VH-VL binders against RNA-binding protein 12B-A (Rbm12b1). Designs and how they scored, part 6

Target 1, 77 residues: RNA-binding protein 12B-A (Rbm12b1), of Mus musculus (Mouse) (q80yr9r283to359)
Amino acid sequence: FYVHLKNLSLNTNKRDLRNLFRDTDLTNDQIKFVYKDERRTRYAFVMFKNQKDYNTALGLHKTVLQYRPVLIDPVSR
Short names: E, the ipSAE of ESMFold2; O, the ipSAE of OpenDDE; V2, 0.75 times the mean of E and O plus 0.25 times the DockQ between their complexes.

## First folded at step 1 (VH-VL)

Design vb_b2 (framework fv_vedolizumab)
Fold by ESMFold2-Fast, scan of step 1:
Structure vb_b2 (fold): chain C 77 residues (1-77), chain A 124 residues (1-124), chain B 112 residues (1-112)
Amino acid sequence: as target 1 above (77 residues)
Amino acid sequence: QVQLVQSGAEVKKPGASVKVSCKGSGYTFTDYYMHWVRQAPGQRLEWIGEINPYSGDTNYNQKFKGRVTLTVDISASTAYMELSSLRSEDTAVYYCAREYEVTSGDTYEYFDYWGQGTLVTVSS
Amino acid sequence: DVVMTQSPLSLPVTPGEPASISCRSSQSLVYSDDYTYLSWYLQKPGQSPQLLIYKVSNRDSGVPDRFSGSGSGTDFTLKISRVEAEDVGVYYCMQGTYWPYTFGQGTKVEIK
């Protein structure tokens, strides 16, 4: 299961996202920041291995991280 | 009371660099992203890039890859855009513009205040 | 990059008459939370652009209520219920949903 994150601070690192999703079993290799021609964007993809963690992540939509609400969208298989 | 004040007009030769400043006042400088947008004579607005004043992190439009550098001086509440390897097609008015960031936990992706613009003329 | 297309490019208007400007995006600007990051700017002759409308339909403070924005997905409209002389200028839509931010080509509103 994937979620698409939008509106991330350009300073958000993988540790910040693991802390946001701390109630899930999430490792750094499940997190991929989106780059456009070697530039950080405000987008990331996060993979969750089970339905429980996926549902927990969706429930965190609009949580404020580094002064920005994180938009969390489901991504189809 | 929010103001963005830019430096004055510049005339440069092809191949030179130009550095434009944008001084913010009336708000907490580090809480809002600063964007740079240009407009060549008679043309549409074109986004150049943005900087997070708190961290110094930048994102640039790929059209300007390798030629633009955005920086800030937090103590002076001033943002800078430096454009190198100038060409005649870089003749334009350059604007700084503030992105509304987060005040209430809401999401913003628009420019609420703009500087007055800086005309950069590249002539041979 | 998301392409923003405005129509018409030139809009001569008799004072007091309504005006309507269309903006179309090459892909949907809608998020699942009902936020759509489309804004409208007016550039009066010789001036910097100024914000009119943000998030499709919200007027910036101080913008007269004769200006309204609407739309969803890929199709957006800016309406002026009765054009006044001070409304002359070039109107731009901008999308902030996807990076890089992109602007339409502009619609020049002028008094005929």
Scores: ipSAE 0.005, ipTM 0.636, lowest interface PAE 13.7, mean pLDDT 85

Design vb_g2 (framework fv_vedolizumab)
Fold by ESMFold2-Fast, scan of step 1:
Structure vb_g2 (fold): chain C 77 residues (1-77), chain A 121 residues (1-121), chain B 112 residues (1-112)
Amino acid sequence: as target 1 above (77 residues)
Amino acid sequence: QVQLVQSGAEVKKPGASVKVSCKGSGYTFTDYYMHWVRQAPGQRLEWIGEINPYSGDTNYNQKFKGRVTLTVDISASTAYMELSSLRSEDTAVYYCARDEYSSGWYYFDYWGQGTLVTVSS
Amino acid sequence: DVVMTQSPLSLPVTPGEPASISCRSSQSLVYSDDYTYLSWYLQKPGQSPQLLIYKVSNRDSGVPDRFSGSGSGTDFTLKISRVEAEDVGVYYCMQGTYWPYTFGQGTKVEIK
């Protein structure tokens, strides 16, 4: 199960995302910040191991993180 | 309001280095990439490189690699471009420009006023 | 490096008449996320460039609706429906899809 995160602060690190998703079983290797030509973007992909965590994550759409609402989109495989 | 204010004109001899500053105000400095772009008299705009002000991570145009260094002073909300081993071909107006990028990605919404660097013997 | 080619390079226009500028890229500007990172800038005489259009067709805030962008793949167009005296300057397209970011050579719009 994957979600695509958008509108992240350039300051956002993996610990910030684990705290955002603290009600899920999320580790650093499940989080991938998107880089374009080695440049940090405002996008990340997060993998959840089960449906419950995936649904919890989708429910956090537009939660404010570091003064920015985090946009959380479902990704189908 | 958002402003990018650059340092004043420089005159350098070939082989010297120049350091241009760009002070941002009216926004959160660490939330936007800062780019450097130059324009030789009568010529097109040419991208030099970019820096993430929060991390200090840089990406350079290969044409300038080894001669350009981009840095930031977060506490002063100021970005710097240092260009070394100057040649007459480096005579140009140098601009800093801010990248909004979350909704448009890789476009420049605000530009500094420009700094003329003249390289002559 | 992606080569950006503009035409015409010089565009004399009578005030109130439309103007059209073409920008062509040496390869498709569609990124793997299906977005196209093509923007347009205006540099008025003696001034810094200013953003007009981003992601092909989106007007920057405060840009008059007489400016419009269109295109896909390798062929892009900037249109001004009714040119005004304040629109004089050099127009540049830029691609942000591939590193390094590259600009066209510019189109000088002049009042005739």
Scores: ipSAE 0.006, ipTM 0.666, lowest interface PAE 9.5, mean pLDDT 86

Design vb_g7 (framework fv_vedolizumab)
Fold by ESMFold2-Fast, scan of step 1:
Structure vb_g7 (fold): chain C 77 residues (1-77), chain A 118 residues (1-118), chain B 112 residues (1-112)
Amino acid sequence: as target 1 above (77 residues)
Amino acid sequence: QVQLVQSGAEVKKPGASVKVSCKGSGYTFTDYYMHWVRQAPGQRLEWIGEINPYSGDTNYNQKFKGRVTLTVDISASTAYMELSSLRSEDTAVYYCARDSGWDYFDYWGQGTLVTVSS
Amino acid sequence: DVVMTQSPLSLPVTPGEPASISCRSSQSLVYSDDYTYLSWYLQKPGQSPQLLIYKVSNRDSGVPDRFSGSGSGTDFTLKISRVEAEDVGVYYCMQGTYWPYTFGQGTKVEIK
């Protein structure tokens, strides 16, 4: 199960995302920040190992992280 | 390119306050925490505090808490450090430094010498 | 506060020879996210510090590959495989795992 995170602060690190998703079983290797021209973008992909964690993550859509609402989209096929 | 430009040298008497500025350019100012670090002559670097430029939230080293105030002017992309009740031991070069997002400092200002003497 | 201890404090090096700097922390720098927030900075004479290495072993953009970082837990090393004249200055390690951020005393690298 993958979600696509959008609108992340460029200050967001993996620790911030693990704290956001603290009610899930999430490790650093499940988080991939997206880079363009070798620069950090406001996008990341996060893998969840089970549907319960995936559903928990989707429920956090628009949670404010570092004063930006995090947009959490399902990765569909 | 990213650049941090600080205000010029200051000479103060004990008991005075000093306010140092740090202007960021070449990046989105509100996306990166700003740190303040000082270095007394011949001494190690010493962390003073950090500020989230978007929120104004600060975190101070306990050693300076009560004497230091960190602020930002978002419209000017400028961070400020004000240190009050100056002592001779506060004589140092003061640096602003940008947090990478990973608790390390990727860009530094050129430094501002603050001299406190009678 | 976490105490960072560097050795040696002074390191005269012949150009072209390797150099090694040690940095030890008073407690483990591994955070709960399993990352180690240890970075290295170089302060050339009359200049601001500049980032060399972050998260133990990652070179900052533009840093030559003759610089390498290694270590884990409480014991960290910065190595320069072949010291060049432009490498002179004071090297500092810093921990970012715990607030306040703390620096080592610095190691002054000089050409013999």
Scores: ipSAE 0.005, ipTM 0.651, lowest interface PAE 12.1, mean pLDDT 87

Design vb_g9 (framework fv_vedolizumab)
Fold by ESMFold2-Fast, scan of step 1:
Structure vb_g9 (fold): chain C 77 residues (1-77), chain A 122 residues (1-122), chain B 112 residues (1-112)
Amino acid sequence: as target 1 above (77 residues)
Amino acid sequence: QVQLVQSGAEVKKPGASVKVSCKGSGYTFTDYYMHWVRQAPGQRLEWIGEINPYSGDTNYNQKFKGRVTLTVDISASTAYMELSSLRSEDTAVYYCARDLEWLGDYYGMDVWGQGTLVTVSS
Amino acid sequence: DVVMTQSPLSLPVTPGEPASISCRSSQSLVYSDDYTYLSWYLQKPGQSPQLLIYKVSNRDSGVPDRFSGSGSGTDFTLKISRVEAEDVGVYYCMQGTYWPYTFGQGTKVEIK
């Protein structure tokens, strides 16, 4: 189960995302930051191991993190 | 109707600063990144930087970093570009342009201001 | 910086004939989300640029069907199936995959 995170601050790190998803069993290995270049985090992909954690994450869409609403979109393959 | 309206032409001396405004209307101002792009006479378009109007976060082209400052006034739905230490090479038409997608996902600039001519001459 | 190279730089066209513009990037424009952030713009004489195509092949709202975009990786093409008088201007490709965002040098489409 993957979600795509958008609108992340340049200062957002993996600890910030684990705190956002604190009600899940998320580890650093499940978080991949995606940069437009070496200076900016535009997106992140987060893998959840089960549907419960995935549904919890989707429910956090537009939660404010570092003065920005985090956009959380489902990813399908 | 969605529009971006820019301030009028400016004539500046070398070493001065210029501040160009860009007023958005017909959409939720905080929902879209605002870009600034310039075009010197007979030259290609050149990206200056972008600002997230919701957070105030900016990203600048390194060529302009240290001389350019992008800001917004959310209550006025207006974005500003200030360029300092002007040189003759800064003579160009400056455009503001709205990102195509709602915050977080860039793939195009769909609405453009009419442009502001900035002339730098001694 | 990613270099965007257009060809031809000048393209005289008879009205009703097709036109094709090439855009090449110095590196692959596929982002890690598997999208390709390549867009095309038209700047008519004395006007601001206007968006034609985004993400390689998607027409912006209100853009006529005669415009189409294609390509992948480093090689991209904008095609106009039947050029009309209103299509005169300078066409620019732009990459939004890497900062700074960069434009091609432009292709001037003129009526013969």
Scores: ipSAE 0.006, ipTM 0.650, lowest interface PAE 12.1, mean pLDDT 85

Design vb_t3 (framework fv_vedolizumab; at its last look DockQ between E and O 0.05; V2 from the best seeds 0.00; counts 0 for: pae E 10.6 > 2, placed apart)
Fold by ESMFold2, look of step 2:
Structure vb_t3 (fold): chain C 77 residues (1-77), chain A 121 residues (1-121), chain B 112 residues (1-112)
Amino acid sequence: as target 1 above (77 residues)
Amino acid sequence: QVQLVQSGAEVKKPGASVKVSCKGSGYTFTDYYMHWVRQAPGQRLEWIGEINPYSGDTNYNQKFKGRVTLTVDISASTAYMELSSLRSEDTAVYYCARDLGYSGYDYFDYWGQGTLVTVSS
Amino acid sequence: DVVMTQSPLSLPVTPGEPASISCRSSQSLVYSDDYTYLSWYLQKPGQSPQLLIYKVSNRDSGVPDRFSGSGSGTDFTLKISRVEAEDVGVYYCMQGTYWPYTFGQGTKVEIK
């Protein structure tokens, strides 16, 4: 179960995302930031191991993180 | 020069609370997570929790069972740790420590001088 | 909680000789980004802890090259190639990727 995170601050790190998803069982290996031309983008993918955590994560759509609403979209993977 | 300066030693009775301050200087206070770690006499270091001073978001070691509250005052560049319902086993030196939270590294590069909290009847 | 276990707990050393400290975790610290958030700290007598090594093997700025870290998975080692008198104190390993972050028991290094 993957979600696509969009509109992240470029200063957002994996610990910030673990904190955002603190009601799930999320570890760093489940988080992948997207790079373009060796530069961080505002995108990341997060894999959840079960449906409960995945649904919890989708419910956080548009939560403000570092002054930006994080867009959380499902991905078929 | 990065500095973390903590408030002075405290003596408390069981059941009271204590609030320890940690003033950061020489860096942009909101760019770095602040952690709290304690060391009881003869015991290992224990992580208490962390706060993102940018957002105010916290994560706590569940060992403290809702007895700890971490806060910040951004205008004063100061972090606070409040521990309530104090017990004798809470006697320890309490440290604040900074990490590079936005880089994905979870290690403590600067530490405060420590604050001794003594809990005795 | 991830249990961090250090060995030995007490390490008397002769100046000029090598020293080695083991740190073992109760579960793997390896992530999909290939980083392990394992760090080492030295607490000299009467001082706050100070960072020596981060990400298993990277020396912090100003740390002498006689200190080195290695390991993977669950087994990690701090080595001091030639111990000096200023190296006395308690050494701690810490894992920083699973909440709660946890420390080893400490290894007291002292001159014999």
Scores: ipSAE 0.007, ipTM 0.670, lowest interface PAE 10.6, mean pLDDT 86
Fold by ESMFold2-Fast, scan of step 1:
Structure vb_t3 (fold): chain C 77 residues (1-77), chain A 121 residues (1-121), chain B 112 residues (1-112)
Amino acid sequence: as target 1 above (77 residues)
Amino acid sequence: QVQLVQSGAEVKKPGASVKVSCKGSGYTFTDYYMHWVRQAPGQRLEWIGEINPYSGDTNYNQKFKGRVTLTVDISASTAYMELSSLRSEDTAVYYCARDLGYSGYDYFDYWGQGTLVTVSS
Amino acid sequence: DVVMTQSPLSLPVTPGEPASISCRSSQSLVYSDDYTYLSWYLQKPGQSPQLLIYKVSNRDSGVPDRFSGSGSGTDFTLKISRVEAEDVGVYYCMQGTYWPYTFGQGTKVEIK
């Protein structure tokens, strides 16, 4: 179960995301920041191990983190 | 209100260096890439490079490699562009610009007023 | 480097008439995330460039609805449905898909 995070502050680190998703027991290896040719973007992918955590994460859509609403989208194939 | 304010016009001799400043206000300085773009008289806009103010990481246009250095002073919310070994063809208006992309930081939403750098022998 | 080519380079228009500017890229501007990083800027006489359109067709905040962008792949168009006196200046397209970011040569819109 993956979600695509958008509109992240450039200051957002993995600890910030673990705190945002603190009810899911998220670990650093489940978080992948997206880079464009070695440049940090406002995107990240987060893997959740079960449906309960995935649903919890989707419910946090538009939560404000570092003055920016975090957009949380299910990953489409 | 977001504003980028640049330092004043410079006149330099060939071979000299110039350092232009760009002070940001009205936003979180470290949360947006800062770009530098120049425009020679009657010519198109030309991208010089970018800096991530949070990390200090830079990316430069190959055309300027070895001559341009981008830096920031986070506490002063100020970005700097230093261009060395100046030539007459470096005469241009130099702009700082902020980007606001959701992905690859793909467009410039606010620009400084520009700094004219004149290189003459 | 990606070459951006605009046409026409000079576009005299009568106030109230429409204007159309073309921008062509030397390669597709679709990035691997399926976004197209094509933006348009207006530089009014004596001023800095200002953002008009980003990601092909999205108007920046405060930009009048008489401005519209369209296109895909390598061919893009900026349209002004009714040109007003305050619209005079040089219009530039820019690609942000590839480094270095590159601009077209500009289209000068002026009143007849």
Scores: ipSAE 0.323, ipTM 0.837, lowest interface PAE 2.8, mean pLDDT 89
Fold by OpenDDE, look of step 2:
Structure vb_t3 (fold): chain C 77 residues (1-77), chain A 121 residues (1-121), chain B 112 residues (1-112)
Amino acid sequence: as target 1 above (77 residues)
Amino acid sequence: QVQLVQSGAEVKKPGASVKVSCKGSGYTFTDYYMHWVRQAPGQRLEWIGEINPYSGDTNYNQKFKGRVTLTVDISASTAYMELSSLRSEDTAVYYCARDLGYSGYDYFDYWGQGTLVTVSS
Amino acid sequence: DVVMTQSPLSLPVTPGEPASISCRSSQSLVYSDDYTYLSWYLQKPGQSPQLLIYKVSNRDSGVPDRFSGSGSGTDFTLKISRVEAEDVGVYYCMQGTYWPYTFGQGTKVEIK
């Protein structure tokens, strides 16, 4: 189960995302920040291990993190 | 309101180094890439490099062959550009500029007032 | 490096008349995300450059609607529908698709 995070602050790190999704079972290896030509972007992918956590994550759409609403989109397989 | 305020004019001799500062205010300093661009007399604008204020990651124009060092002081919301082994052709107005980037390469929405660096013997 | 070529380099204009500046890149500026990172800046006399247009055709906040950008691939145009005295300065195009970022030579717009 994957989600695409958008509009992330450059201040956001994996710990911040784990805190955002604190009601889920999430570890650092499940989080991947997106880089383009070795440049940090405002995107990330997060893999959840079960449907419950995935649904919880989707429910946090537009939660403000470091002054930016985090856009959370489902990723189609 | 967003402001970028740079340090004052500098006069240097060939072979010396110069360090220009750029203080950002009115926004979250660590949330935007900071770029440096210079403009020599009668020449086009030239991109020098960029820095991620949060991570400290940098990308440089290879034309400068390692003479440029970009740094930041997060506590002071200030970016720095140091240029070493100065030459007369380094005489230019140096600008800091904020990147409004989202997904990669982008554009500059705010600029500092510029810092004149004169290199002469 | 990507070479940006502007034309003309000097553009005298009568107030109220339209102006058009061309910018050509040595290669396509379309990035892998399907966006084109071509921007336009105005540097008024004695001032720093200021953003006018980004991603080919989007006006920055506060930019009058008399300014418009267009183009695709390698050919781009900045248009001013009715030039005003405050529009005097040097206009630069910039590509932000490839490292290093590169600018055009600049087009000096003056009032006749």
Scores: ipSAE 0.731, ipTM 0.929, lowest interface PAE 0.7, mean pLDDT 94
ESMFold2 (binder alone), look of step 2: mean pLDDT 92; pTM 0.941

## First folded at step 2 (VH-VL; framework fv_vedolizumab)

Design vb_t7 (at its last look DockQ between E and O 0.88; V2 from the best seeds 0.00; counts 0 for: pae E 2.8 > 2)
Fold by ESMFold2, look of step 2:
Structure vb_t7 (fold): chain C 77 residues (1-77), chain A 119 residues (1-119), chain B 112 residues (1-112)
Amino acid sequence: as target 1 above (77 residues)
Amino acid sequence: QVQLVQSGAEVKKPGASVKVSCKGSGYTFTDYYMHWVRQAPGQRLEWIGEINPYSGDTNYNQKFKGRVTLTVDISASTAYMELSSLRSEDTAVYYCARDEGYYDAFDIWGQGTLVTVSS
Amino acid sequence: DVVMTQSPLSLPVTPGEPASISCRSSQSLVYSDDYTYLSWYLQKPGQSPQLLIYKVSNRDSGVPDRFSGSGSGTDFTLKISRVEAEDVGVYYCMQGTYWPYTFGQGTKVEIK
């Protein structure tokens, strides 16, 4: 179960995402920030191990993190 | 209102260096890449490089052969471009430009700084 | 370096008529993330550039809907459905897919 996070602050780290998704069972190895070459982007992928956590994450769509509404989209395999 | 305000025009001799400043206001300075672009008289726009003002990481156009240095002063919300070993062909208007980051485009530009290199 | 080639270089137009500007890249601008980092800018006389279109077809905030972008791979087009007097200036395409970022030569749009 993957979600695509968009519009992240360039300052966002994995701890910030774990706090955003604090009602799920999320660890750092489930979080992958997207880079263009070595340039940090505003995108990340997050894998959830079960449907409950996945649905919880989707429900946080447009939550403001570091002054930016985070876009959270489902990703099919 | 989001603005980028650059330092004034400069006249330099060949071999000298120039340092152009770009002060950002109205937004979170560290959340956007800052780019530098120049335009010689009658020529196309030319990308010089970028800096992540949060980390200080830079990426340069190799055409400038290590003559360019990009820096920031976070406390002043100001980016700097220093170009050394100036040549007459470096005569141009130099722009700073903010990268929107999510859209990967330059959505806000400074007013430009004319740098003239003459013997 | 990715070479960006615009045509025409000069485009005289009558107000109210459409205009179309072509931009072609020397290689595909589709990055490995499937995004295409192609943008368009207008530089009005004596001014700095201003963003019109990002990622091929998305208008920047406040850009009138008479401006539209399209294209894929290596071929891109900016269209102005009905040119107005304030639209005069030099239009540039830019690719941001590959380092270094590069601009087209510019297309000067002027009223005839």
Scores: ipSAE 0.379, ipTM 0.854, lowest interface PAE 2.8, mean pLDDT 91
Fold by OpenDDE, look of step 2:
Structure vb_t7 (fold): chain C 77 residues (1-77), chain A 119 residues (1-119), chain B 112 residues (1-112)
Amino acid sequence: as target 1 above (77 residues)
Amino acid sequence: QVQLVQSGAEVKKPGASVKVSCKGSGYTFTDYYMHWVRQAPGQRLEWIGEINPYSGDTNYNQKFKGRVTLTVDISASTAYMELSSLRSEDTAVYYCARDEGYYDAFDIWGQGTLVTVSS
Amino acid sequence: DVVMTQSPLSLPVTPGEPASISCRSSQSLVYSDDYTYLSWYLQKPGQSPQLLIYKVSNRDSGVPDRFSGSGSGTDFTLKISRVEAEDVGVYYCMQGTYWPYTFGQGTKVEIK
């Protein structure tokens, strides 16, 4: 189960995302920030291990993180 | 209001260095890439480089062959561009420009800083 | 480096008439994430450039509806449906897909 995170602050790190998804079982290796070559983007992919956590994540759509609403879209990878 | 304010005009001799500042206000300074672009008289806009104010990571146009150094002072919300080994062809208006970091476009520009290199 | 070629370089226009500027890239600007990083800027006389269009066809905040962007791959167009006096200046396209970012030569739009 994968979600595509969009509109992330450049200040966002994996710990921040784990805090956002604190009601799920999420570890750093399940989070992948998207880079354009060596350039950090505002995108990331997060893999959840079960349907429950996946649904929980989708429900956090537009939650504000570091002054930006995080857009969370379902994705198949 | 979101704005970028640059330092004043500079006059330098060949071989010298120049350091231009760009102060951001009205937004979270560390959440947007800062780019530098110059415009020589009668020439097209030329990209110099970018810096991530949060991480300090930089990307440079290789044309400048290591003569450019981009830095930031987070506490002052200020970006700096230093160009060394100046030559006459470096005479141009230098702009800082904010990159919204999502669509790779420059949505806010400084007022520009004229750098004149002459013997 | 990716070469951006604009045409025409000079564009005199009568107020109220439409204007069209072409921008061609030396290679496709489509990125792996399916986005195309092509933007348009206007530099009015004595001013800094200002963003008009980003990602090919999206107007920046405050940009009038008479401006529109289109295109794909290597061919892009900026259109002004009805040119106004305040639209005078030099228009630049820019690609932000490849390092280094590169601009077109600029198109000078002026009133006849």
Scores: ipSAE 0.800, ipTM 0.938, lowest interface PAE 0.6, mean pLDDT 95
ESMFold2 (binder alone), look of step 2: mean pLDDT 93; pTM 0.952

